# Ledger of designs, part 9: VHH binders against Putative glutathione-dependent formaldehyde-activating enzyme

Target 1, 157 residues: Putative glutathione-dependent formaldehyde-activating enzyme, of Halomonas elongata (e1vbt6)
Amino acid sequence: MLLEGSCHCGAVRFRVVSPHPYPFNRCYCSICRKTAGGGGYAINLSGDADTLVVHGAEHTSIYQAEIDGLTSPGERHFCSRCASALWVFDPRWPELVHPFASAIDSDLPRPPERVHLMLENKPDWVEIESREQDRCFAGYPDESIAEWHARLGLEEG
Short names: E, the ipSAE of ESMFold2; O, the ipSAE of OpenDDE; V2, 0.75 times the mean of E and O plus 0.25 times the DockQ between their complexes.

## First folded at step 4 (VHH)

Design g16 (from a02 with G99D P100A D107S; framework vhh_7uia_1)
Fold by ESMFold2-Fast, scan of step 4:
Structure g16 (fold): chain B 157 residues (1-157), chain A 122 residues (1-122)
Amino acid sequence: as target 1 above (157 residues)
Amino acid sequence: QLQLVETGGGLVKPGGSLRLSCVVSGFTFSDYAMAWVRQAPGKELEWVSSISSSGRSTYYEDSVKGRFTISTDNAKNTLYLQMSSLKPEDTAVYYCARDALYSYGSSAFDIWGQGTQVTVSS
């Protein structure tokens, strides 16, 4: 599926092909929450990095998180004008880019099952809205975004 | 039970070579990116190298490029770090680690081995 996205001010627009377009994961860790999680979590999608086309790239800036003394090679790209979080790219996995669902303008499909991860790291004010079919993990889940789509028969292309 | 066990450390002279091994059990090895991380005496953790879940992409910290090679043997569920042209500055405890969080768009290491000591001295 072709996904189209933008920052709030419109200075940055992008498109990317995603074989895994369901916005199913909710990550409650401090990095995702503080950079892209106004509701207490962030939702990351997967896209094919070689299909990413960006307009207004001169208005993007990169943040690399520091985790327990290690500088993450993961690049969090955001609009330098309005601060919208846009996507994550990690040069260690150059085939992948992870756009944030919050930056996608395309109609995303509604997931039949959600995954809530890093719950032991969520702050007390964040309420988990879990449905019976959803899966909850204190830390990391046992499958990737691609594996989740494959298990549920939702993978495209 | 999830387990990472490192072996292959030891004492080596400057300019020497060592091969570290990390045997993985309890999860499907080829589904995850794997990394080597080290901690030198009195210093913080330093990422050394990573290999993608497919094994096609390998990445190195600048100070080890051209000297270290990361590889996998999926049939043996084993991650390797071949170290050559070793320097005193490479003295550290070396840990293998699983990177599961990147599969959700954020890089972090969730399972670590116990570590293996590498000492480079005359």
Scores: ipSAE 0.155, ipTM 0.504, lowest interface PAE 4.2, mean pLDDT 84

Design g18 (from a02 with G99S D107K; framework vhh_7uia_1; at its last look DockQ between E and O 0.26; V2 from the best seeds 0.34)
Fold by ESMFold2, look of step 6:
Structure g18 (fold): chain B 157 residues (1-157), chain A 122 residues (1-122)
Amino acid sequence: as target 1 above (157 residues)
Amino acid sequence: QLQLVETGGGLVKPGGSLRLSCVVSGFTFSDYAMAWVRQAPGKELEWVSSISSSGRSTYYEDSVKGRFTISTDNAKNTLYLQMSSLKPEDTAVYYCARSPLYSYGSKAFDIWGQGTQVTVSS
């Protein structure tokens, strides 16, 4: 599925193909929460990095988290004018790009099951608004996005 | 069977050069990004370099930039790491690894070779 996204002020617009566009992953880690997750988590999508097209790229900036004194190679791209979080690109996996669902203007499909991950980092005030079928993990799940889609019989993939 | 086989390691003096090779079988090599990852004795795994499936984009961790070059030869299904200006700190087992086509919520390489030893000493 072709996804279209933008920052709030309109200075940056982008398009990316996502074969798995379901916004089912809620990541509660401190980096996602503080950089992109006003409700206590961020929803990361998966996209094909070769298909990413950016308009207004001169208005993007990059943040790389520092972990234990070391700078992570992961690049968190955001609008330099309005601070909207847009996507993550990590050069360790150069075929992948991870737009934030919050930046997507296209209609996203409703996930039949959600995954809540990195709950070990969740602050107490954040409620896990889970449905009965949702899955919860203290760290990363043991099921890939491809396995998740196959198990649920979903078409995009 | 699906395999990644590294060769080209060995003993070299500081300042020397080596070329590592990783021959791939059992999957369509040109569909996947590939990486080199190393592990020094007693240390955690350290990402070294990655290359896109097209071969057009290459990325390096900071300490090897300008000294190492990652490349591919699609006709031979082979990934390379050309290492120059080698330092004792580069001593490690070097693994080639395949990047998955899709990943979030779990960031890992999905197929690994057995590794090849590189030792840099006087």
Scores: ipSAE 0.495, ipTM 0.816, lowest interface PAE 1.7, mean pLDDT 86
Fold by ESMFold2-Fast, scan of step 4:
Structure g18 (fold): chain B 157 residues (1-157), chain A 122 residues (1-122)
Amino acid sequence: as target 1 above (157 residues)
Amino acid sequence: QLQLVETGGGLVKPGGSLRLSCVVSGFTFSDYAMAWVRQAPGKELEWVSSISSSGRSTYYEDSVKGRFTISTDNAKNTLYLQMSSLKPEDTAVYYCARSPLYSYGSKAFDIWGQGTQVTVSS
């Protein structure tokens, strides 16, 4: 599926092909919450990094979080004009780019099951809206984004 | 359950070579990006090298690029760091570390080995 996205001010627009377009992951860690999570979490998608096309790239800036006393190689790309969080790229997974669902303009499919991760890091005021079929993890899940799609028969050809 | 065991450290003279090995158990290592991280005495942790889960992409800190080579052996469930042209500045405890399944979240690495000491001294 071709995903189209943009920042709020329109200075940055992008498109990327996603074989795994279901917005199922809700990440409650402080980095996701503070950079892309006004509702208490961020929703990350999966896209094919070599298909990413960006217009207005001169208006993007990169934030690399310090984690465990080490600067993370993960790159959080955002609009330098309006601060919209756009996507995550990490050179340890060079084939993948993770656009935030909040930056996607295309109609996203509705996930049949959600995964709530990094729950040990959520503040008390954030309440989890979990359905019976949803999966909850104190830290990281036991399956990748691609594995989740494969398990539920949702992977795109 | 989940375990990373490093071997291959030791004392070596400047200009020498060492090969570090990290045997993993309790998970399929090819599902994860793996890294080598070092800590010199009294210093902060320093990222050395990483390899993608597919094994096709490698990354190196500038000070070790061209001297160190990271690789994997899927059949042996083992991560390697081949170190050549070693310098006194490479003296450190070297840790094998597993990257999380996702590039997002609040952890750079989710599992660490116990570390192996590398000392470069005349």
Scores: ipSAE 0.345, ipTM 0.648, lowest interface PAE 3.0, mean pLDDT 86
Fold by OpenDDE, look of step 6:
Structure g18 (fold): chain B 157 residues (1-157), chain A 122 residues (1-122)
Amino acid sequence: as target 1 above (157 residues)
Amino acid sequence: QLQLVETGGGLVKPGGSLRLSCVVSGFTFSDYAMAWVRQAPGKELEWVSSISSSGRSTYYEDSVKGRFTISTDNAKNTLYLQMSSLKPEDTAVYYCARSPLYSYGSKAFDIWGQGTQVTVSS
């Protein structure tokens, strides 16, 4: 699936091909929550990094979080004008880019089940809106985004 | 049943070469990104190299660029790290690790091998 996204102000537009376009993954970690998830979590997608095309790159900035006293190599790309979170790229996983669902303008499919991860970092005020089929994890889930799609037969070309 | 087994470590002189292998069992090798990490005594865990599930994309930390090569043989379920021009500072226990998820820090991997010792000394 071709994903098209943009920042709120329109200064940055991007597109990326994603074989795993379902917005099922809700991350409650402090980084995602504070930078891209005002409701308590951010939803990360997965796309092919080689297909990423960005317009208005000059209006993008990168945030690299400090984790345990060390700067993470993970790059959180955001619009320098409107502060919209756009995507995460980590050079340690060079084939992948992770657009935030919130930045995507394309119609995303509704996931049949969701994953709530990093719940140990979830503030108390954030309620887990978990359905019966949803899965919850204190830390990282036991399957990748790709595996989730594969398990459910939802992987796209 | 999930297992990573590293081999190929040893003692080598500066400028020498070693080839590490990591045999994977219990899961489909090609479905996961794989990585080599190392830890020297008294030092932090260091992310040395990684390779995508497809094998098409690789990552190297700056200190090993041009000297180390990561590769996979899916038919053999084996991850490799070819190390050349080895330096004393490359001395460490080298671990093979599976990376099923995009994550941060040490939690990037869910399965680790027991490691293989690499010692570079004159």
Scores: ipSAE 0.234, ipTM 0.647, lowest interface PAE 1.4, mean pLDDT 91
ESMFold2, look of step 5: ipSAE 0.486; ipTM 0.814
ESMFold2 (binder alone), look of step 5: mean pLDDT 83; pTM 0.845
OpenDDE, look of step 5: ipSAE 0.036; ipTM 0.468
ESMFold2 (binder alone), look of step 6: mean pLDDT 83; pTM 0.846

Design g26 (from a02 with Y104F D107K; framework vhh_7uia_1)
Fold by ESMFold2-Fast, scan of step 4:
Structure g26 (fold): chain B 157 residues (1-157), chain A 122 residues (1-122)
Amino acid sequence: as target 1 above (157 residues)
Amino acid sequence: QLQLVETGGGLVKPGGSLRLSCVVSGFTFSDYAMAWVRQAPGKELEWVSSISSSGRSTYYEDSVKGRFTISTDNAKNTLYLQMSSLKPEDTAVYYCARGPLYSFGSKAFDIWGQGTQVTVSS
């Protein structure tokens, strides 16, 4: 599936192919919450980095978070004009890019299962709306995105 | 059973070489970035090197570039750190660490080994 996205001011537009735009990864950590989490979490999707096409890239800026005293190689790309959070890219996983669902203009399908991660970092005012089929993790999940697709019988893209 | 076990540490003279090994069980390298992190006496943890989940990309702290090489052997479920031209300042406990499955989140590493001591002295 082709995902189309944009920042609020329209200076940055992008397209990326996501064979399966799920799981909807709801990340409750302070970095995701403070940069892209108006509801107490960010929703990270998965896309093929080789297919990412960006218009207005000169208006993007990169933030690399400090984690446990170390500068993370993970790049959080956002619009320098309107501050819209757009996607995460990490050179340690060069085949993947994670656009935020909040930046996607395309109609997204309902995921069969949501993954809630970094729940130990969730503030008390954030309530988890977990469905019976959803998976919840205090830290990181115990399976990769590829393993998640295999478990649910989805074709790898 | 998720486990990381480091071996190969020891006493070596300046200019010498050592190869550290980290045997992993309960997972494979294909979905995880792996790292070596060290801690010298009385100092904080210092990241040394990482290898990407695909195994194709490697990263090093500036002080070890050209001297250390990180690699994996998937058939043996083993992560290596080949250390050459060792210096007294390389003296530390070396830890094998597993990176997260996902590039987002607020944790640098999710599981650690017990560590292996490397002492560079004559």
Scores: ipSAE 0.216, ipTM 0.563, lowest interface PAE 3.3, mean pLDDT 82

Design g28 (from a02 with D31K S103A; framework vhh_7uia_1)
Fold by ESMFold2-Fast, scan of step 4:
Structure g28 (fold): chain B 157 residues (1-157), chain A 122 residues (1-122)
Amino acid sequence: as target 1 above (157 residues)
Amino acid sequence: QLQLVETGGGLVKPGGSLRLSCVVSGFTFSKYAMAWVRQAPGKELEWVSSISSSGRSTYYEDSVKGRFTISTDNAKNTLYLQMSSLKPEDTAVYYCARGPLYAYGSDAFDIWGQGTQVTVSS
């Protein structure tokens, strides 16, 4: 599926191919929450990095979080004009780009299962809306995105 | 249980070489990004090198580029750091670390080894 997205001011527009635009990973860590999570979490999708096309790239800026004195290699791309959070790219997973659902203009399909991660970092005011089929983790999940797709029958062969 | 065990440290003269090994157990090695992090006496932790879960991407701290090579052997669940042209400033405890499964989250590294001492002096 072709995902189209943009920042609020329209200076940055992008498209990326996601064969399966889930899991809708709800990340409750302070970085996701403070940069892309007005509701207490950010929703991270998955797309093929080599298909990413950006218009208005001169208006994008990169933030790399500092975690326990180390600069994270994860790149959080945002619009320098309106501050819209757009996607995460990490060179440790060079084939993947993770657009935020909040930046997607395309009609996203409802995920069969949501994953809630980094719940140990959730502040008390954030309430988890979890369904019976959803999975919750105090830290990181026990499976990769590819394993999640395989378990739910969504693998590409 | 989940464990990272480093070996290969020691005393080496400036200009010498060492190969560090990190044997992994308790998880599927090829699903995670892996890293080497070091701490020199009286200094903060310093990231040295990382390798992606696919093994296709490697990157290095500027001071070690061209001198150090990170690699993996998935069949042996082992991460390596080949160090050449060693300098006195490379003296540190070297830690093997597991990166997260996802590019997002608050933890850069979630599991650490016990460390192996590398001393570069005449």
Scores: ipSAE 0.285, ipTM 0.689, lowest interface PAE 2.2, mean pLDDT 83

Design g29 (from a02 with D31S A108Y I111Y; framework vhh_7uia_1)
Fold by ESMFold2-Fast, scan of step 4:
Structure g29 (fold): chain B 157 residues (1-157), chain A 122 residues (1-122)
Amino acid sequence: as target 1 above (157 residues)
Amino acid sequence: QLQLVETGGGLVKPGGSLRLSCVVSGFTFSSYAMAWVRQAPGKELEWVSSISSSGRSTYYEDSVKGRFTISTDNAKNTLYLQMSSLKPEDTAVYYCARGPLYSYGSDYFDYWGQGTQVTVSS
């Protein structure tokens, strides 16, 4: 599925092909929460990095988080004008780009199950809205984004 | 019991070469992305290089591109860092690190070894 996204001010627009477009994961780590998590978490999608097309790239800036003294290789791309968080690119998985659901303008499908990850990093004031079928992980999930879609019969193609 | 054990460090002259090894146990090596991270005296931790779980994709910090080569030997459960054209600025403790199993757009590494010292001086 072709996903279209943009920042709030419209200076940055992008398109990316996602074989796995369900906005199912909620990441509670401090970086996702502070940069893209108005509700206490960010919702990260996945797309094929080779298909990413950006218009207005001159208005993007990159933030690399410092975690326990280590500068993360993960690149958090955001609009330098309006501060909208747009996507994460991590050179450890260069085939993938992770747009934030909050930056997507396309109609995203509603996930039948959500995954709550990095819960060991969640502050006590953030409440988890978990349904009975949802899955919760103190750290990383035991399946990939692609495997989640396959398990639930939701993958494209 | 999960272990990451680094070896191969030592003293080398500028322009020299060293090969670091990291032997892993307690997990399926071929299922994880692996990385080398270093810390110079009095400095912050710096990511150096990563290799995908398949071993097909490699990534490098700009300062080491063309000089360092990361590789794996799945049969030996071993991660390597071949270092050439070493500079005094490469002096650091080098750590083997396990990356997260899957990418979710999160930034964290999950396990580290004890480190091996590399000193580049005359």
Scores: ipSAE 0.179, ipTM 0.609, lowest interface PAE 3.0, mean pLDDT 84

Design g30 (from a02 with D107K A108P I111Y; framework vhh_7uia_1)
Fold by ESMFold2-Fast, scan of step 4:
Structure g30 (fold): chain B 157 residues (1-157), chain A 122 residues (1-122)
Amino acid sequence: as target 1 above (157 residues)
Amino acid sequence: QLQLVETGGGLVKPGGSLRLSCVVSGFTFSDYAMAWVRQAPGKELEWVSSISSSGRSTYYEDSVKGRFTISTDNAKNTLYLQMSSLKPEDTAVYYCARGPLYSYGSKPFDYWGQGTQVTVSS
């Protein structure tokens, strides 16, 4: 499906194709939480990087986190005017882009199962609203996004 | 049991070539990005190169571009680093690292090998 998104001020607008925009990965890591996690987590979606079309790209800035003494190749793109967090792109996975659900204007489908990851980094004030079907992980999940799609009988596109 | 085992290090002269190998077991190799990270004596860890899970995209630190080539052999669960035109500043312990399962999160590399020593001197 086609996902349309924007920053709050409207200077940046984008479109990306996502065969399945879930799992709704709720990431509680310090980077996701501090850059895009007003509720204590960021919701990362999945999209095809080669379909990403950006209007107002001159208003985007990139943040690369320093993790364990290394500058991460992962790029967190945000609006330089209003600071809206927009998407994550990592050149190590060049075919994937991860728009934040908060930046999507399209009506998102409700996922059959949510994944909560990096819970070891969750602050005490954050309450996890986890359904019986949801999966929770102290660090990274024990299956890839491709394996998750296969387990639920979803086509990867 | 998850293992990353590096081999292929050694002593080479400036201008020489060396191929590092990392044999992986205990996970589906083609689902992960893989990387080489080095640590020179008395210095911090430095990312050298990464390869996407599909093996189709490669990335390099500026000082090694054109000299090093990262590749994978999925049938053998093996990551390679072909090093050419080696310089004394390439002297380091080279670590094979498994990239995170996802491109986001606070762990850029979740598993590391033991490392293999590369020494470039006359």
Scores: ipSAE 0.232, ipTM 0.604, lowest interface PAE 3.1, mean pLDDT 83

Design g33 (from a02 with D31S A35H; framework vhh_7uia_1; at its last look DockQ between E and O 0.09; V2 from the best seeds 0.00; counts 0 for: pae O 5.2 > 2, placed apart)
Fold by ESMFold2-Fast, scan of step 4:
Structure g33 (fold): chain B 157 residues (1-157), chain A 122 residues (1-122)
Amino acid sequence: as target 1 above (157 residues)
Amino acid sequence: QLQLVETGGGLVKPGGSLRLSCVVSGFTFSSYAMHWVRQAPGKELEWVSSISSSGRSTYYEDSVKGRFTISTDNAKNTLYLQMSSLKPEDTAVYYCARGPLYSYGSDAFDIWGQGTQVTVSS
């Protein structure tokens, strides 16, 4: 599926092909919450990095998180004008780009099961609304985004 | 304080065996994938093996498959690497690492210990 996205002010627009477009994962880590998580979490999608096309790229800035002097290789791309969080690119997985569902303008499908991850890093004021079919992880899930789609019969192809 | 401490390295003859241990503190061990990474002098870092947070899935670099076994003891917050049929090319400093197994677009750091030296020579 072709995903189209943009920042709130419209200075940055992007397109990416996602074989795995279900917005199923909710990440509660401190960086996702503080940069893209008004509800206490961010919803990260997956797309093919080779298909990413950006208009207004001169208005994007990159943030790499730092904790105790360690710098994350993950690149959080955001609009320098309106601060909209747009996508994450991690060079350890160069085939993938992770747009935030909040930045997607396309109609996203509803996931039959959600995954809540990094719950160990959730502050006490953040409430989790987990449904019976949802899965919860203190750290990372034991399956990739592609494996989640395959397990639920939702993989494109 | 996040801490990873590797032990068990040493000098061993070709065909020999060693068991490396990594004791971790400062985080919930069973909530993260753990990795063994090695670096020979003057070479790049090379991934060796990974184990999922549940311990149910293990992954190995092709050159060590069938010779090395990764495992965890969650009650002791300890990661192990059982190495058998060791070869001179296995000579390296071995680091245990906490890191992501898959990409989720989350803020994931590769946190490494100080390393333990493994030398395989006749």
Scores: ipSAE 0.319, ipTM 0.709, lowest interface PAE 2.0, mean pLDDT 85
Fold by ESMFold2, look of step 5:
Structure g33 (fold): chain B 157 residues (1-157), chain A 122 residues (1-122)
Amino acid sequence: as target 1 above (157 residues)
Amino acid sequence: QLQLVETGGGLVKPGGSLRLSCVVSGFTFSSYAMHWVRQAPGKELEWVSSISSSGRSTYYEDSVKGRFTISTDNAKNTLYLQMSSLKPEDTAVYYCARGPLYSYGSDAFDIWGQGTQVTVSS
């Protein structure tokens, strides 16, 4: 599926192809919450990095998180004008790019189940709002984004 | 208190071997994927190796395949990196890290050790 996304002010627009477009996982870690998740979590999609096309790239900036003085290689791309979080690129997986669902303008399909991860880092005021079919993890899940889609028969390519 | 402590670094000649250790406290590392990363002087961090939470799957960056071996001892909460056939290009500060095995679009690691220096020089 072709995903189309943008920042709020319109200075940055992008397109990316994703065989895995379901917005199913909710990450409650402090980095995702503070950079992209005003409701207490962020939803990160997955797409093919070699298909990413960006218009207005001169208006993007990169944030790399620091933990105990060490800078993570993960790149959080955002609009330098309006601060919209756009995508994450992690050079350990150079074939993948992770748009935030919040930046996507295309209609996204509805996931039949959700995964809630990094719950050990969830602040008390955030409620999970889980359903009976949802899966919950104190840390990281035991399956990849691609494996989630394959298990449920939801791959688009 | 969550803590990761690396040891076993040092000065070694090309072709030599070292075994790095990472002792963890404050969590059971068998519940997380664990990683080794390194930073050479003046360069960005480079991922080196990962081991799954079960300990059954291991992964290596291409330049270290066949020379480095990642392993764990769950009873001691200790992660290891056995380094053999060391080259000057392996000179770096080596860090152990806790993080995901798969890419989820978050930052790659949520906790790091303080690092141990490995220097490979004649």
Scores: ipSAE 0.364, ipTM 0.737, lowest interface PAE 2.0, mean pLDDT 86
Fold by OpenDDE, look of step 5:
Parts: sequence; structure tokens; C-alpha cells
Structure g33 (fold): chain B 157 residues (1-157), chain A 122 residues (1-122)
Amino acid sequence: as target 1 above (157 residues)
Amino acid sequence: QLQLVETGGGLVKPGGSLRLSCVVSGFTFSSYAMHWVRQAPGKELEWVSSISSSGRSTYYEDSVKGRFTISTDNAKNTLYLQMSSLKPEDTAVYYCARGPLYSYGSDAFDIWGQGTQVTVSS
């Protein structure tokens, strides 16, 4: 599936091909929540990094999370004008790019089930809106984005 | 063929120590961040510790800080988890996994081991 996204102000637009386009992962960690969440969690997708095309790259900046003096290699790309979170790229996983669902303008499919992860970092005020079929994890889930799609037969060609 | 194989689990008394090993095959160990996660019966999967590909950065769940130490031996393609001052609450199946650091919602882990049982009981 071709995903098209943009920042709120329009300075940055991007597209990426995603074989795993379902916005099923809800991450409640402080990094995702504070930088890209807005409501208590953020949702990241998965795409083919080689297909990423960016317009207005000069308006993008990178944040790398630092915890206890340690810096993550993960690059959180965002618009320097409107602060919209755009995508995550990790050089350790160079074949993938992870656009935030919030930045995607294309219609995304509705997940049949969701994953709530990093719940140990969830603030108390954030309620888990979990359906019966949803899965919850204190930390990382037990399958990748790709594996989730494969398990449910939802991979895009 | 990508594979992770955990060993070192067992039964220990509270206050005891265990050293878990995870042998990596099928990929360059030092090119990826590695992680330990655990799951106790009837409980959610819990992140325990991570180490960067360079080995310079280590991260721990609050409940294990000061007690657990993650490390790697690149020559042996092996990931370790040294556990000390073990508590009954540490009882779980421990898995090693490959994946990026601080990706969390972006993507978790793409390769998992079969797990090794750690039981802490008096």
C-alpha cells in the first residue's frame, strides 16, 4: 500500500510503500506519548525505507531520545515548523521506516485487533480502551509489526 | 537461518543468581540491538533489558535496575543477562530478542528465542 503523509502546516510531505499498513500498535511509552501521542499513545506504521520520498526535507528535524544520559540511535523525524511527528528511522534497521499514523493522509485500514504496549510507562490518567481481542503488554509485544500482519493474513502486496 | 537460543535458566532460591545466555546465529550480532523480555504465568510480556549494537548503551526495567546486567560477547555471538538478588517476582520465561532500541510503537522485535524458564522459589 502506498502511504502518503504530511505535516500539519504542509511544509513537509512524504510517501512510502508499506506492506504492513495497519495502525494497530499503540505505544504508551514516554517518548512516543510526549513526542507523537497527544492522547496517551502514538501509533507507528512500517514501510519500506527504500521507497520513502520526502518533499520539503529542509523543514524536517531529527530528535533522538535520551534517557539517563544514553542516546537512542532512533531518529524521530518531525516538522521544524509545526512540530508534527512524521516518521522514525533507525539506522540499525535500515530497510524499514516507521511513519506515524497521525501523519498519514491516506486512508488506513481498521485493525481487527490492537496491541497496547509499554503499559508500564502509561500515566494513570490514560485509560486503556481495549477490546476483548486486543492484546496488552507491560513492555514490548511478542510479535513485530510484520509478524502481526502475517499472523492475521493482512500483509499488503 | 536466523536463530536465537537461550540457556541458563533454572530453579534458584531468593537472593540467588543466574546467568542467562543467548546465542545468535544467522546474522552479525554486533549489528543489532539485543533485548531480554520475560513473561510470567498469567501476566503480560514484560521488557527487562536492552543493549545497543555497540554495547555502549544499556537499559533496564526499573524493577531490575541494580540487580541485572546485560552484556555481549561479540566473539561468541552471545548475549548475556546476569541476574543477582533474584526475587520470586522474577519468576518467568525469559526470551532474548533482536530489534531496535526505543522504537517501541514503531516496531518491536523480529526474532525471538524459544525462551528459558527462571524460577525463584524458597
Scores: ipSAE 0.023, ipTM 0.279, lowest interface PAE 5.2, mean pLDDT 90
ESMFold2 (binder alone), look of step 5: mean pLDDT 83; pTM 0.841

Design g39 (from a02 with D31S S53R R56G; framework vhh_7uia_1)
Fold by ESMFold2-Fast, scan of step 4:
Structure g39 (fold): chain B 157 residues (1-157), chain A 122 residues (1-122)
Amino acid sequence: as target 1 above (157 residues)
Amino acid sequence: QLQLVETGGGLVKPGGSLRLSCVVSGFTFSSYAMAWVRQAPGKELEWVSSISRSGGSTYYEDSVKGRFTISTDNAKNTLYLQMSSLKPEDTAVYYCARGPLYSYGSDAFDIWGQGTQVTVSS
């Protein structure tokens, strides 16, 4: 599925092909919450990095989190004009880019099952509404985004 | 038990070469991205190189591109860093580190080795 996204002010627009477009994961870690998680979590999608096309890239700024005294090689891209969080790219996984569902303008499919991860980092005020079929993890889940789509028969291609 | 043990550091002259090794135990090596991170005296930690979960993709900090090569031997559970054309600026303690399972996340590395000292001096 071709995903189209933009920042709120329109200075940055992008397109990326996602074989795995379901917005199923909710990440409660401090970085996701503070950079893209007004509701207490961020929803990271999966896209093919080699298909990413950006218009207005000169308005994109990169934040690299400092974790345990190390500047992470992971790049959080956002609009320097309106502060919209757009996508994550990490050179350790050069084939993948993770646009935030909040930045996608395309109609995203409704996931039949959600995965809640990094719950050990969730603040008390954040309410988790887990359905019976959802999966919950104190840290990282036991399957990748691609594996989740494969398990549920939801892959494109 | 999860453990990373680095070896291969030492003293070399500028232009010399060293090969660092990191033996891992207690986890499935091919399930994680692996990295080399260094810290020079009085400086911050600096990411040097990473290798993907599959071992098929490698990436380097600009100052070491063309001089350093990261590789794995899954049968030996060992990560390597082949360093060539060493410069005094490469003097640092080199750490082996395990990357997170996901390409997005709150943690750059979740397990570290004890480090091995590399000194480049004439």
Scores: ipSAE 0.029, ipTM 0.394, lowest interface PAE 5.8, mean pLDDT 82

